VH-VL binders against b1a7s3r263to410. Designs and how they scored, part 31

Target 1, 148 residues: b1a7s3r263to410
Amino acid sequence: VTIVYDTMHYSTQKMAHEIAEGIMAEGYDVEMFFLHEDERSEIVKSILDSKAIAIGAPTINDEPYPSIGDLMYYLKGLRFERTGIKRKAVTFGSMGGKGGTPASLGKDLGEYGFDVVDTCEVYYVPDEEENKACFKLGQKLVEEAKKI
Short names: E, the ipSAE of ESMFold2; O, the ipSAE of OpenDDE; V2, 0.75 times the mean of E and O plus 0.25 times the DockQ between their complexes.

## First folded at step 9 (VH-VL; framework fv_ponezumab)

Design e4 (at its last look DockQ between E and O 0.72; V2 from the best seeds 0.00; counts 0 for: pae E 3.0 > 2)
Fold by ESMFold2, look of step 9:
Structure e4 (fold): chain C 148 residues (1-148), chain A 117 residues (1-117), chain B 112 residues (1-112)
Amino acid sequence: as target 1 above (148 residues)
Amino acid sequence: QVQLVQSGAEVKKPGASVKVSCKASGYTFTYYYIHWVRQAPGQGLEWMGRINPSGGRTKYAPRLQDRVTMTRDTSTSTVYMELSSLRSEDTAVYYCARTYGSYFDYWGQGTTVTVSS
Amino acid sequence: DVVMTQSPLSLPVTLGQPASISCKSSQSLVYSDGNTYLNWFQQRPGQSPRRLIYWVSNLDSGVPDRFSGSGSGTDFTLKISRVEAEDVGVYYCMQGTHWPRTFGQGTRLEIK
């Protein structure tokens, strides 16, 4: 499973870690990418090798930042619907205002050939219940991916 | 508690190689990148490269690209940095550091490598 | 490589007085995700560098409130509102926006 994120003030990174814990609790490996620290081509290669992905970004000024948009544009061009597998996906993120990035990313991923099974969005920093929800989101992602 | 413990000091001759280890504890090893930074005697800091432990993917400073190799062992939570074709200019303290968003939040204690003949 | 220029390089200061360190980059440090990856580290004599401030102005956990960071684009400042004896050391700015990552030359803070 491939987790890709960008973050503001650690919130989205924290969510990514909780999702990863949920995935690993089900006995599966996770490959983690922070957009700023990794090459786009290596991220896409990992996604191509995965049955399930989690993509997250914060909402800043209620809009996704260009770094996530660049990745999403590249995924659009790969025509994942033509790979013979409808990969499972979740989206997640933190917000400081109106939010909506996880839903927007999910809509785009669905158009790109992914089966988006759920989303998770928190206000600023996840509380304990939101951490638990992210953990369960990871478990759900694996559960859905096993059906492929 | 997060801790990065590096291997001990090394004395090497020119032309040899050195492999420095960095053992991580107190956190999930594969969640954070490990960077290597060195400091020649009396000088500032030079970034050498980094490794993403979850997949082992690396990125190196162009100046060192042909001589540096970084690897990891997830079973021991350890990152390795190997620098080959050593020169006297490679005499330095070598640090590993964990990163969050290009910020090195925890540093190893440093490993002194001395290259002389 | 992005050049990071600190000033002053040597900063003698009286205990209890403020201190200010400038860091200027040869290129904008704003990344395409909207973050500015300008960080500050302290290195006490004989020790590893220590985290202080990440992403311009975010004070790291356990760092005293007398430290603060500010700036934008290419011009950044680290401030200490009241210098204490424990603050002696070399301060580095570091940019994480561009590859390779680069550091300033360091500013040595000493008590007069």
Scores: ipSAE 0.443, ipTM 0.791, lowest interface PAE 3.0, mean pLDDT 85
Fold by OpenDDE, look of step 9:
Structure e4 (fold): chain C 148 residues (1-148), chain A 117 residues (1-117), chain B 112 residues (1-112)
Amino acid sequence: as target 1 above (148 residues)
Amino acid sequence: QVQLVQSGAEVKKPGASVKVSCKASGYTFTYYYIHWVRQAPGQGLEWMGRINPSGGRTKYAPRLQDRVTMTRDTSTSTVYMELSSLRSEDTAVYYCARTYGSYFDYWGQGTTVTVSS
Amino acid sequence: DVVMTQSPLSLPVTLGQPASISCKSSQSLVYSDGNTYLNWFQQRPGQSPRRLIYWVSNLDSGVPDRFSGSGSGTDFTLKISRVEAEDVGVYYCMQGTHWPRTFGQGTRLEIK
């Protein structure tokens, strides 16, 4: 499973970690990418080798984080719908005000040929309950991926 | 508590290879990148590269690309940095460092590598 | 590569007096997210580097408030309002915006 995220104040990172925990709890390996550290080419390679992905970003200026936007635009061009594999996907993100990033990302991924199974969004820093939700999101992703 | 513990000092001949280890503890190993930075005697800091422990993917400084190899062992939470074709200019203290997000927040104690004929 | 240029390279300071270190980058360090990934590190004699400041002006935990960072774009400054004996060491700026990551030459702070 590939997890890709960016973060500004590390809330989305926290979410990514919880999602990873959920995935790993189900016995699946996780390759995690932080967009400030990683390049699109490496991320795409991982995605191509994955049955499931999780993409996360905070909302900034009422849009997904710019780096994630860039990634999404790149993914769009790769035409994953032509790969013959409908990968499972979840989206997640934090917000400091108006949200919508996870939903937006999910919509796009759906158009790109992914099967978006669920989403998770938190306000500011995720609390214990929200962390658990992220964990469960990871589990759900794996559960769906097993169907492929 | 987060700790990065590096292997001991090394003395090598020119042309040899050295492999330095960095054992991480106190956090989930695969969630944070490990960078390597070296410092020649009396000189500044030089970024060598980094590894993503979750998949083992690496990014190296261009000038070291052909000689450096970073690997990780998830079972032992250890990152390795191997430098081949050693030269006298490679004599330095080598540090591993963890990044929290984009920030270097924890450093190893350093490993002295001496290259001499 | 982004070149980080520090000045001065040697900084003798009288105890209790202020100190200032300049760091200039060869290109803008503003990232696509609008943040500027400029860091300052302190390295005391015989020790590993220690992070002091991130994002130009944010002090790391445990760093005394006599340290401060400022700047934008390509010009940055680290200031110590009143130098103490424990501040002796070498200070490095580092950019985390571009690959490869690069450090300044370092500024050696010494007590006069």
Scores: ipSAE 0.918, ipTM 0.958, lowest interface PAE 0.5, mean pLDDT 96
ESMFold2 (binder alone), look of step 9: mean pLDDT 90; pTM 0.859

Design e5 (at its last look DockQ between E and O 0.80; V2 from the best seeds 0.00; counts 0 for: pae E 5.1 > 2)
Fold by ESMFold2, look of step 9:
Structure e5 (fold): chain C 148 residues (1-148), chain A 117 residues (1-117), chain B 112 residues (1-112)
Amino acid sequence: as target 1 above (148 residues)
Amino acid sequence: QVQLVQSGAEVKKPGASVKVSCKASGYTFTYYYIHWVRQAPGQGLEWMGRINPSGGRTKYAPRLQDRVTMTRDTSTSTVYMELSSLRSEDTAVYYCARTFGSYFDYWGQGTTVTVSS
Amino acid sequence: DVVMTQSPLSLPVTLGQPASISCKSSQSLVYSDGNTYLYWFQQRPGQSPRRLIYWVSNLDSGVPDRFSGSGSGTDFTLKISRVEAEDVGVYYCMQGTHWPRTFGQGTRLEIK
């Protein structure tokens, strides 16, 4: 499973870690990417090799970071619907205002050929219950991916 | 508690290679990038490159990219940095450092590599 | 490579007095995402560097509040409001906006 995130603060990275814990608790490997550190071509290669992905970004002034938008544009161009496999996806993120980035990313991924099974969004920093929700999101992603 | 524990000091001759290890503990190894930074005697810090332990992907400083190789072993939570074709200018303390976001939040204790004839 | 220039390179300071360290980059450190990836590290004598400040002005966990960072674009400053004996060491700025990451030359803080 491929986890890709971008972050204004540590909150989205913390959510990515909890999702990864949920995935690994089910016995599956996680490849983790931070958009500031990793090249988009390597992220896309990992996504192509994966049956499931998790994509996250925070909202800044109700807009996602530009680097996640560049990734989404690249994914659109690859026409995943033509691969014959509908990969599973989740989206996640943190917000300081209106929010809605996970839902917007999920809608885009669905149009690009992914089956978006759930989303998770927190206000500022995830609390203990929200951490558990992210953990379960990872578990659910794997359970849905097993059906492929 | 997060710790990065590096292998011991090395003495090498010019033209040889050195492989320094950095063992991580106190956190989930694959969640965080590990960078390597070196410091020649009496000099400042020079960034060498980094590895993403989740998948083993690397990126190296352009000046070193033809001589440096970084790998990791997820079963032992260890990263390795290998520098080939050693020169006397490579004498330095080599540090591994973990990033949170894109800054170095924890550093290893350093490994002294001495290159002498 | 982006050149990071620190001044002064040596900073003797009387205990209890303020200290100020300048870091200037050869290019703007504002990244396309609007963030400025400018960091400060402290290296005490005989120790490895330790984290101090991230993204210009954010104090890392466990760093005393007498440390502060400021600046924008190409000009940045680390300040210590009241220098204590434990502050002796070398301070580095580092930029993460441009590839490869580069450090300033270091500023050695000493008690007079």
Scores: ipSAE 0.188, ipTM 0.673, lowest interface PAE 5.1, mean pLDDT 83
Fold by OpenDDE, look of step 9:
Formats: sequence, structure tokens, C-alpha cells
Structure e5 (fold): chain C 148 residues (1-148), chain A 117 residues (1-117), chain B 112 residues (1-112)
Amino acid sequence: as target 1 above (148 residues)
Amino acid sequence: QVQLVQSGAEVKKPGASVKVSCKASGYTFTYYYIHWVRQAPGQGLEWMGRINPSGGRTKYAPRLQDRVTMTRDTSTSTVYMELSSLRSEDTAVYYCARTFGSYFDYWGQGTTVTVSS
Amino acid sequence: DVVMTQSPLSLPVTLGQPASISCKSSQSLVYSDGNTYLYWFQQRPGQSPRRLIYWVSNLDSGVPDRFSGSGSGTDFTLKISRVEAEDVGVYYCMQGTHWPRTFGQGTRLEIK
């Protein structure tokens, strides 16, 4: 499973970690990418080798984090729908005001040929319950991926 | 508590290879990148590269790309940095460092590598 | 590669007096997210580098508030309001915006 995220104040990072925990709890390997550290080409390679992905970003200026926007635009061009594999996907993100990033990302991924199974969004710093929700999101992703 | 513990000092001949280890503890190993930075005697810091422990993917400094190899062992939470074709100018203290985000928040104690004839 | 240029390289300071270190980058360090990934590190004699400041002006936890960072774009400054004996060491700026990551030459702070 590939997890890709960016983060502003590390809330989305925390979410990514919880999602990873959920995935790993189900016995699946996780390759995690932080966009500030990684290049699109490496991320895409991982995605191509994955049955499931999780993409996360905070909301900034009522839009997904710019780096994730860039990634999404790149993914769009790759035409994953032509690969013949409908990968499972979840989206996640934090917000400091108006949210919507997970939903937006999910919509796009759906158009790109992914099967978006669920999303998770938190306000500011995820609390214990929200962390659990992220964990469960990871589990759900794996459960869906097993169907492929 | 987060700790990065590096292997001991090395003395090598020119042309040889050295492999330095960095054992991480106190956090989930695969969630944070490990960077390597070296410092020649009396000189500044030089970024060598980094590894993503979750998948083992690496990014190297261009000038070292042909000689450096970074690997990780998730079972032991250890990152390795191997430098081949050693030269006298490779004599330095080598540091591993963890990044939180892109912030180098924890450093190893350093490993002295001496390359001499 | 982004060249980080520090000045001065040697900084003798009288105890209790202020110190200022300049760091200039060969290109803008503003990232696409709007943040500027400029860091300052302190390396005391015989020790590993220590984080001081991230994103130009944010003090890391445990760093005395006599340290401060400022700047934007390509010009950055680290200031110490009142130098103490424990501040002796070499200070490095580092950019985390571009690959490869690059450090300044370092500024050696010494007590007069």
C-alpha cells in the first residue's frame, strides 16, 4: 500500500501514520511518501505496484495543499484507468477552516480510475477518536484491497 | 526517547569501502526519513543523501551518487551508509539525522572515518 | 545546487553582547506551499549539530529565546541577543527547499 501525503503543521502527517498503523495491523506493507521529501516519479512507481493508496493533504486557501495538487495533476496525466487495474483508494487531510480536501482528492482519484472507498478529515489536530478513525480507515482500505 | 546510535570509528585505505550504521529507536522507524551528513576535519557540513525507511528509496547528493549507497533494515531499525572508492578527502565525521517533516530534529553521535595510506 | 553563503565565517564576541550571522541563498527558498525552508543549526565543539530554528524564525523546543531568526526569500539572519559561554561553536544555515540540501560554510562563534 502506498501512502502519500503532505502536511503543514503535521496533523495530516499524524493522520498518515495512523492510517499506516491500520494498514500494517492487517499485515500489509506500507510505503509512505512525504511530498516535500519525495519526487513524483518515485511515488508513481510505488502506486503502480500497489493495489491500494492513501493520499492526504491539508486544506489551504480552500484547496488541497499545492504539492498534492501537483501530484494529482500528474496522476491525471498518467491515465491509471488505462492500466486495467482499479486500485482502492482513501483520502485524508486536516483543515484549519473550511475543509473539503479529502472529498476533492477522492473525486479526482475516482476520475483517474481509482475506487475511492472512504475519506477522513479532521479539524486542526486529530484527537484520540479521530486517530482511531484514521486507523480504521487504513484497515478498511486493506479490506477493500483484498477484494482485488 | 528518540535516539540515533551510530557505529564506531573506521580506518580505511584509499580505494576501500566503508559502511556506517545508524540504529534508530524511540519512534516508528519507517515513518521518518534518515539523512546522512558528513563533516571533514575543520570543515562544514555536507549533505550526502537520505533514505526513506518505509520503502528503502534513496536520494543522493549528485557528487556522491556513484559511490554512496544507503540501505535500511526494518527488522533492526537500522540505516546503513556505504561509501566506496574511498579517497583521502572522504575523511570526515559522518552523521545520520532524522527528519521530522523536513526538519533535522535528531542526530546521531557521528562516526569518524579516516582514509589514509 | 543552491549555494548558501554565510557571513561572517569567524565571529568573535564579547560575553553579553549581541551577535548576528547572515545567510544568503543563491536562489529563493520559498517553497510551493508558501513556506521558506531555512534552518539554523548549532554545533558545539565535539558535538553533533543541534537544531535551533526552522522555517526562518521558529525556535525549536528548548532553544533559549535569546536566539532569533529572520529573513525572507534569499536573505536570512540569525541573532543572539546576549551571547553566553555555551553559545561557542559553529552555526550553520541549511536550505530544505531544493535538492540537494545544502549548508552554509558555517560561522565560528568565539568569545573574545
Scores: ipSAE 0.915, ipTM 0.958, lowest interface PAE 0.5, mean pLDDT 96
ESMFold2 (binder alone), look of step 9: mean pLDDT 90; pTM 0.871

Design e6 (at its last look DockQ between E and O 0.75; V2 from the best seeds 0.00; counts 0 for: pae E 3.5 > 2)
Fold by OpenDDE, look of step 9:
Structure e6 (fold): chain C 148 residues (1-148), chain A 117 residues (1-117), chain B 112 residues (1-112)
Amino acid sequence: as target 1 above (148 residues)
Amino acid sequence: QVQLVQSGAEVKKPGASVKVSCKASGYTFTYYYIHWVRQAPGQGLEWMGRINPSGGRTKYAPRLQDRVTMTRDTSTSTVYMELSSLRSEDTAVYYCARTFGSYFDYWGQGTTVTVSS
Amino acid sequence: DVVMTQSPLSLPVTLGQPASISCKSSQSLVYSDGNTYLNWFQQRPGQSPRRLIYWVSNLDSGVPDRFSGSGSGTDFTLKISRVEAEDVGVYYCMQATHWPRTFGQGTRLEIK
């Protein structure tokens, strides 16, 4: 499973970690990418080798974080719908006000040929309950991926 | 608490290879990148590269790309940095450092590598 | 590669007096997310580097507030309002906006 995220105040990072925990709890390996540290080419290689992905970003200016936007634009061009594999996907992100990033990302991924199974969004820093929700999101992703 | 513990000092001949280890503890190993930075005697800091422990993917400094190899062992939470074709100018203290996001928040104690004939 | 140029390279300071270190980058350090990934590190004699400041002006946890960072784009400054004995060491700016990551030459702060 590939997890890709960016973060501004590390809330989305926390979410990514919890999602990873959920995935790993189900016995699946996780390759995690922090977009500021990684290049699109490496991320795409991982995605191509994955049955499931999780993409996360905070909302800024009522849009997904720019770096993730860039990634999404790149993914769009790769035409994953032509790969013959409908990968499972979840989206997640934090917000400091108006949200919508996870939903937006999910919509796009759906158009790109992914099967978006769920989403998770938190306000500011995720609390314990929200962390658990992220954990469960990871589990759900794996559960769906097993169907492929 | 987060700790990065590096292997001991090394003395090598020119042309040899050295492999320095960095054992991480106190956090989930695969969630944070490990960078390597070296410092020649009396000189500044030089970024060597980094590894993503979750998948083992690496990014190296261009000038070292042909000689440096970074690997990780998730079972032992250890990152390795191997430098081949050693030269006298490779004599330095080598540091591993963890990044939280883009921040170098924890450093190893350093490993002295001496390359001499 | 982005070249980071520090000045001065040697900085003798009287205890209690202020200090200022300049760091200039060969290109803008503003990242696509709007942040500027300029860091300052302190390395005391015989020790590993320690992060002091991130994102140009944010003090790391535990760093005394006599340290401050400022700047934008390609010009950055680290200031110490009142130098103490424990501040002796070498200070490095580092950019984490571009690959490869690069450091300044270092500025050696010494007490006069």
Scores: ipSAE 0.915, ipTM 0.958, lowest interface PAE 0.5, mean pLDDT 96
Fold by ESMFold2, look of step 9:
Structure e6 (fold): chain C 148 residues (1-148), chain A 117 residues (1-117), chain B 112 residues (1-112)
Amino acid sequence: as target 1 above (148 residues)
Amino acid sequence: QVQLVQSGAEVKKPGASVKVSCKASGYTFTYYYIHWVRQAPGQGLEWMGRINPSGGRTKYAPRLQDRVTMTRDTSTSTVYMELSSLRSEDTAVYYCARTFGSYFDYWGQGTTVTVSS
Amino acid sequence: DVVMTQSPLSLPVTLGQPASISCKSSQSLVYSDGNTYLNWFQQRPGQSPRRLIYWVSNLDSGVPDRFSGSGSGTDFTLKISRVEAEDVGVYYCMQATHWPRTFGQGTRLEIK
C-alpha cells in the first residue's frame, strides 16, 4: 500500500502513521511518501505497483495544495480507468479552517478510476478517537483491497 | 523513547572509506526519513543527504553525491552512510537525524571520523 | 544552493538581557504548499544540535517560552527575551524549502 501526504503542523503526517499502523496490523507493507521530500516519479511508480493507496493533505482556503494538485493531474493523465483494475483508495487530512480537501481528492480519484472507500478529516491535530478512526481506515482499505 | 545510536569513532587514512551505522529504536523505523549531517572541527553544519527507509530512496548533497552511499536494513532498523575516497577535509563529527515533517526532531550522538596521514 | 546568512556570528550577552539573531536567505522560503520551512537549532557545547523552533515561529515541546521566532519570505529572527546561563551555545537557522537543505553559519551566544 502506498501512502502519500503533505502536511500542515504535522497533523496529516500523524494521521498517515495511524493509517499505516492499521495496514501493517493486517500484515501488509506500506510505502510512505512525503510530497515535499520525495519525487513525483517515484510516487507514481509506487502507485502503479499498488492495489491500494491513501492520499492526504491539509486544507487551505478550501483549495488543494499546489503540490497535491500536480500529483492529481498526473494521475488523471495515466488513465487508471482503462486498466481494468479498480484500485482502492482513501483520502485524509487536517484542517485549520473550513476543510473539504479529503472529499475533493476523493471525488477526483473516483473520476480517475479509483474506488474511494472512505475519507477522514480532523481539525488541527487528531485526538484519541480520531487516531482510532485513522487506524480503522487503514484496516478498511486493506479489507476492501483484498476483494480485488 | 526515540533513540538513534551510532557506531563508534574511526580513524582512516586518505583514500580509504568509512561506513557509519545509525540504529533506530523507540519508533516505527520506516515512517521517518533519516538524514546525515556533518560538522568539521570548529565549523558549522553541512547536510550530506537523506534516505527514506520506506523503500530505501536516497537523495545526496551535490558536492558529495559521487562519494556517499546511504542504505538501510529494515530488519535491524539501521541506516548506513558510507563515504569513500576520504580526504583530510572529511574529518568531522557525523550525525544521523530523523525528521518529523521537515525539521530534525532527534539526533544521534555523533560519530567522529578522523582522516589523517 | 540557497545561502543562509546569520548575523551576528558572535553574540556576547549579559545575563537577563534580551538577545536577537538574524537569519536571511538568498531566496524566498515560502514553498508552493504555503509553508515556510525555516527552522532554528541550538547546539550546546559538546552536544549534538537540538530542535528549537520549526516553521518560523513554532516552539518545539520542552523549549522555554523565552524563545520566539518570527519573520517571512527571506528575513527571520530568533529572540531570547531574557538570556539565562543555560542558553550558551551556537544557534543555527536551516531552510528545508529548497533542495538541498542548507544551514546558516551559526551564531555563538556567550555570557559576558
Scores: ipSAE 0.385, ipTM 0.761, lowest interface PAE 3.5, mean pLDDT 84
ESMFold2 (binder alone), look of step 9: mean pLDDT 91; pTM 0.879

Design e7 (at its last look DockQ between E and O 0.76; V2 from the best seeds 0.00; counts 0 for: pae E 3.6 > 2)
Fold by OpenDDE, look of step 9:
Structure e7 (fold): chain C 148 residues (1-148), chain A 117 residues (1-117), chain B 112 residues (1-112)
Amino acid sequence: as target 1 above (148 residues)
Amino acid sequence: QVQLVQSGAEVKKPGASVKVSCKASGYTFTYYYIHWVRQAPGQGLEWMGRINPSGGRTKYAPRLQDRVTMTRDTSTSTVYMELSSLRSEDTAVYYCARTFGSWFDYWGQGTTVTVSS
Amino acid sequence: DVVMTQSPLSLPVTLGQPASISCKSSQSLVYSDGNTYLNWFQQRPGQSPRRLIYWVSNLDSGVPDRFSGSGSGTDFTLKISRVEAEDVGVYYCMQGTHWPRTFGQGTRLEIK
């Protein structure tokens, strides 16, 4: 499973970690990418080798974080719908005001040929319940991926 | 608490290889990148590269790309940095460092590598 | 590669007096997210580097407030309001915006 995220104040990072925990709890390996550290080419390689992905970003200016926007634009061009594999996907993100990033990302991924199974969004720093929700999101992703 | 513990000092001949280890503890190993930075005697800091422990993917400094190899062992939470074709100018203290996000928040104690004939 | 240029390289300071270190980058360090990934590190004699400041002006945990960072774009400054004996060491700026990551030459702070 590939997890890709960016973060501003590390809330989305926390979410990514919880999602990873959920995935790993189910016995699946996780390759995690932080967009400030990683390049699109490496991320795409991982995605191509994955049956499931999780993409996360905070909302800024009512849009997904710019780096994630860039990634999404790149993914769009790769035409994953032509790969013959409908990968499972979840989206997640934090917000400091108006949200919508997970939903936006999900919509795009759907158009790109992914099967978006669920989303998770938190305000500011995720609390215990929200962390659990992220964990469960990871589990759900794996559960769906097993169907492929 | 977060700790990065590096292997001991090395003395090598020119042309040899050295492999330095960095054992991480106190956090989930695969969630944070490990960078390597070296410092020649009396000189500044030089970024060598980094590894993503979750998948083992690496990014190297262009100057060292042909000679450096970074690997990780998730079972032992250890990152390795191997430098081949050693030269006298490779004599330095080598540091591993963890990044939280993009920030170097924890450093190993350093490993002295001496390359001499 | 982004070249980080520090000045001065040697900084003798009287105890209790202020110190200032300049760091200039050959390229803008503003990232696509709008943040500027400029760090300052302190390396005391015989020790590993220690992060002091991130994002130009944010003090790391445990760093005394006599340290401060400022700047934007390509010009950055580390200031120490009142130098103490424990401040002796070499200070490095580092950019985390571009690959490869690069450090300044270092500024050696010594007590006069």
Scores: ipSAE 0.918, ipTM 0.959, lowest interface PAE 0.5, mean pLDDT 96
Fold by ESMFold2, look of step 9:
Structure e7 (fold): chain C 148 residues (1-148), chain A 117 residues (1-117), chain B 112 residues (1-112)
Amino acid sequence: as target 1 above (148 residues)
Amino acid sequence: QVQLVQSGAEVKKPGASVKVSCKASGYTFTYYYIHWVRQAPGQGLEWMGRINPSGGRTKYAPRLQDRVTMTRDTSTSTVYMELSSLRSEDTAVYYCARTFGSWFDYWGQGTTVTVSS
Amino acid sequence: DVVMTQSPLSLPVTLGQPASISCKSSQSLVYSDGNTYLNWFQQRPGQSPRRLIYWVSNLDSGVPDRFSGSGSGTDFTLKISRVEAEDVGVYYCMQGTHWPRTFGQGTRLEIK
């Protein structure tokens, strides 16, 4: 499973870690990328090799998030809808204002040929219950991916 | 209780290779990047490269690209840095450091590598 | 490579007096996510580097509040409001916006 995230604070990273814990609790490996530290080509290769992905970014009011947008635009061009495999996906993120990035990313991924299983969005820093929800999201992603 | 424990000092001859280990504990190994930074005697810090343990992907400083290799073993939570074709200029203390984003929140104790004829 | 230039390279200071270290980058350190990845480290004699400040102005946990960081774009400053004996060492700025990551040449803080 491939997890890709961008972060403004620790919040989105904490969510990514909890999702990874849920995946590993089900006995599966995780490959994790922080957009700032990795190149797009390496991330895309991991996605192509995976049955399931998780994509996360914080929500910024009307401000751009070019790093995640660049990845999303590239995924659009790969035409996943032409493959015989419909990969599973989740989206996640933190919000410090308006919110809505996980839902928007999920909608885009669906149009790109992914089966978006669920989304998770938290205010600023996830609390204990939100951490549990992220853990369960990772478990659910694996459960859905096993159906492929 | 996050710890990065590096292997012991090494003495090598020019032309040899050295492999320095960095064992991580106190956190989930694959969640964080490990960078390597070296410091020659009397000099400042030089970034060498980094590895993403959750797949083993690497990025190296261009000046060292042809001689440096970084690997990891997830079963032992250990990162390795190997530098080949050693020269006297490679004499330095070598550090591993864990990152969140683009800063180093925990550092290893350093490994002195001495290259002498 | 992005060049990080520190000034001064040697900083003798009297205990209890303020200290200020400048760091200038050859390119803007603002990344496409809006963050500025400028960090400050302290290396005490015989020790590994220790982080002090991340993302320009955020104090790391356990760093005394007499330390502060400021700046934007290409110009950055580390300040110590009252130097104490434990502050002796070499201070480095480091940029994490561009590849490869690069450090300033270091500023040696000494008690005079």
Scores: ipSAE 0.374, ipTM 0.781, lowest interface PAE 3.6, mean pLDDT 84
ESMFold2 (binder alone), look of step 9: mean pLDDT 91; pTM 0.872

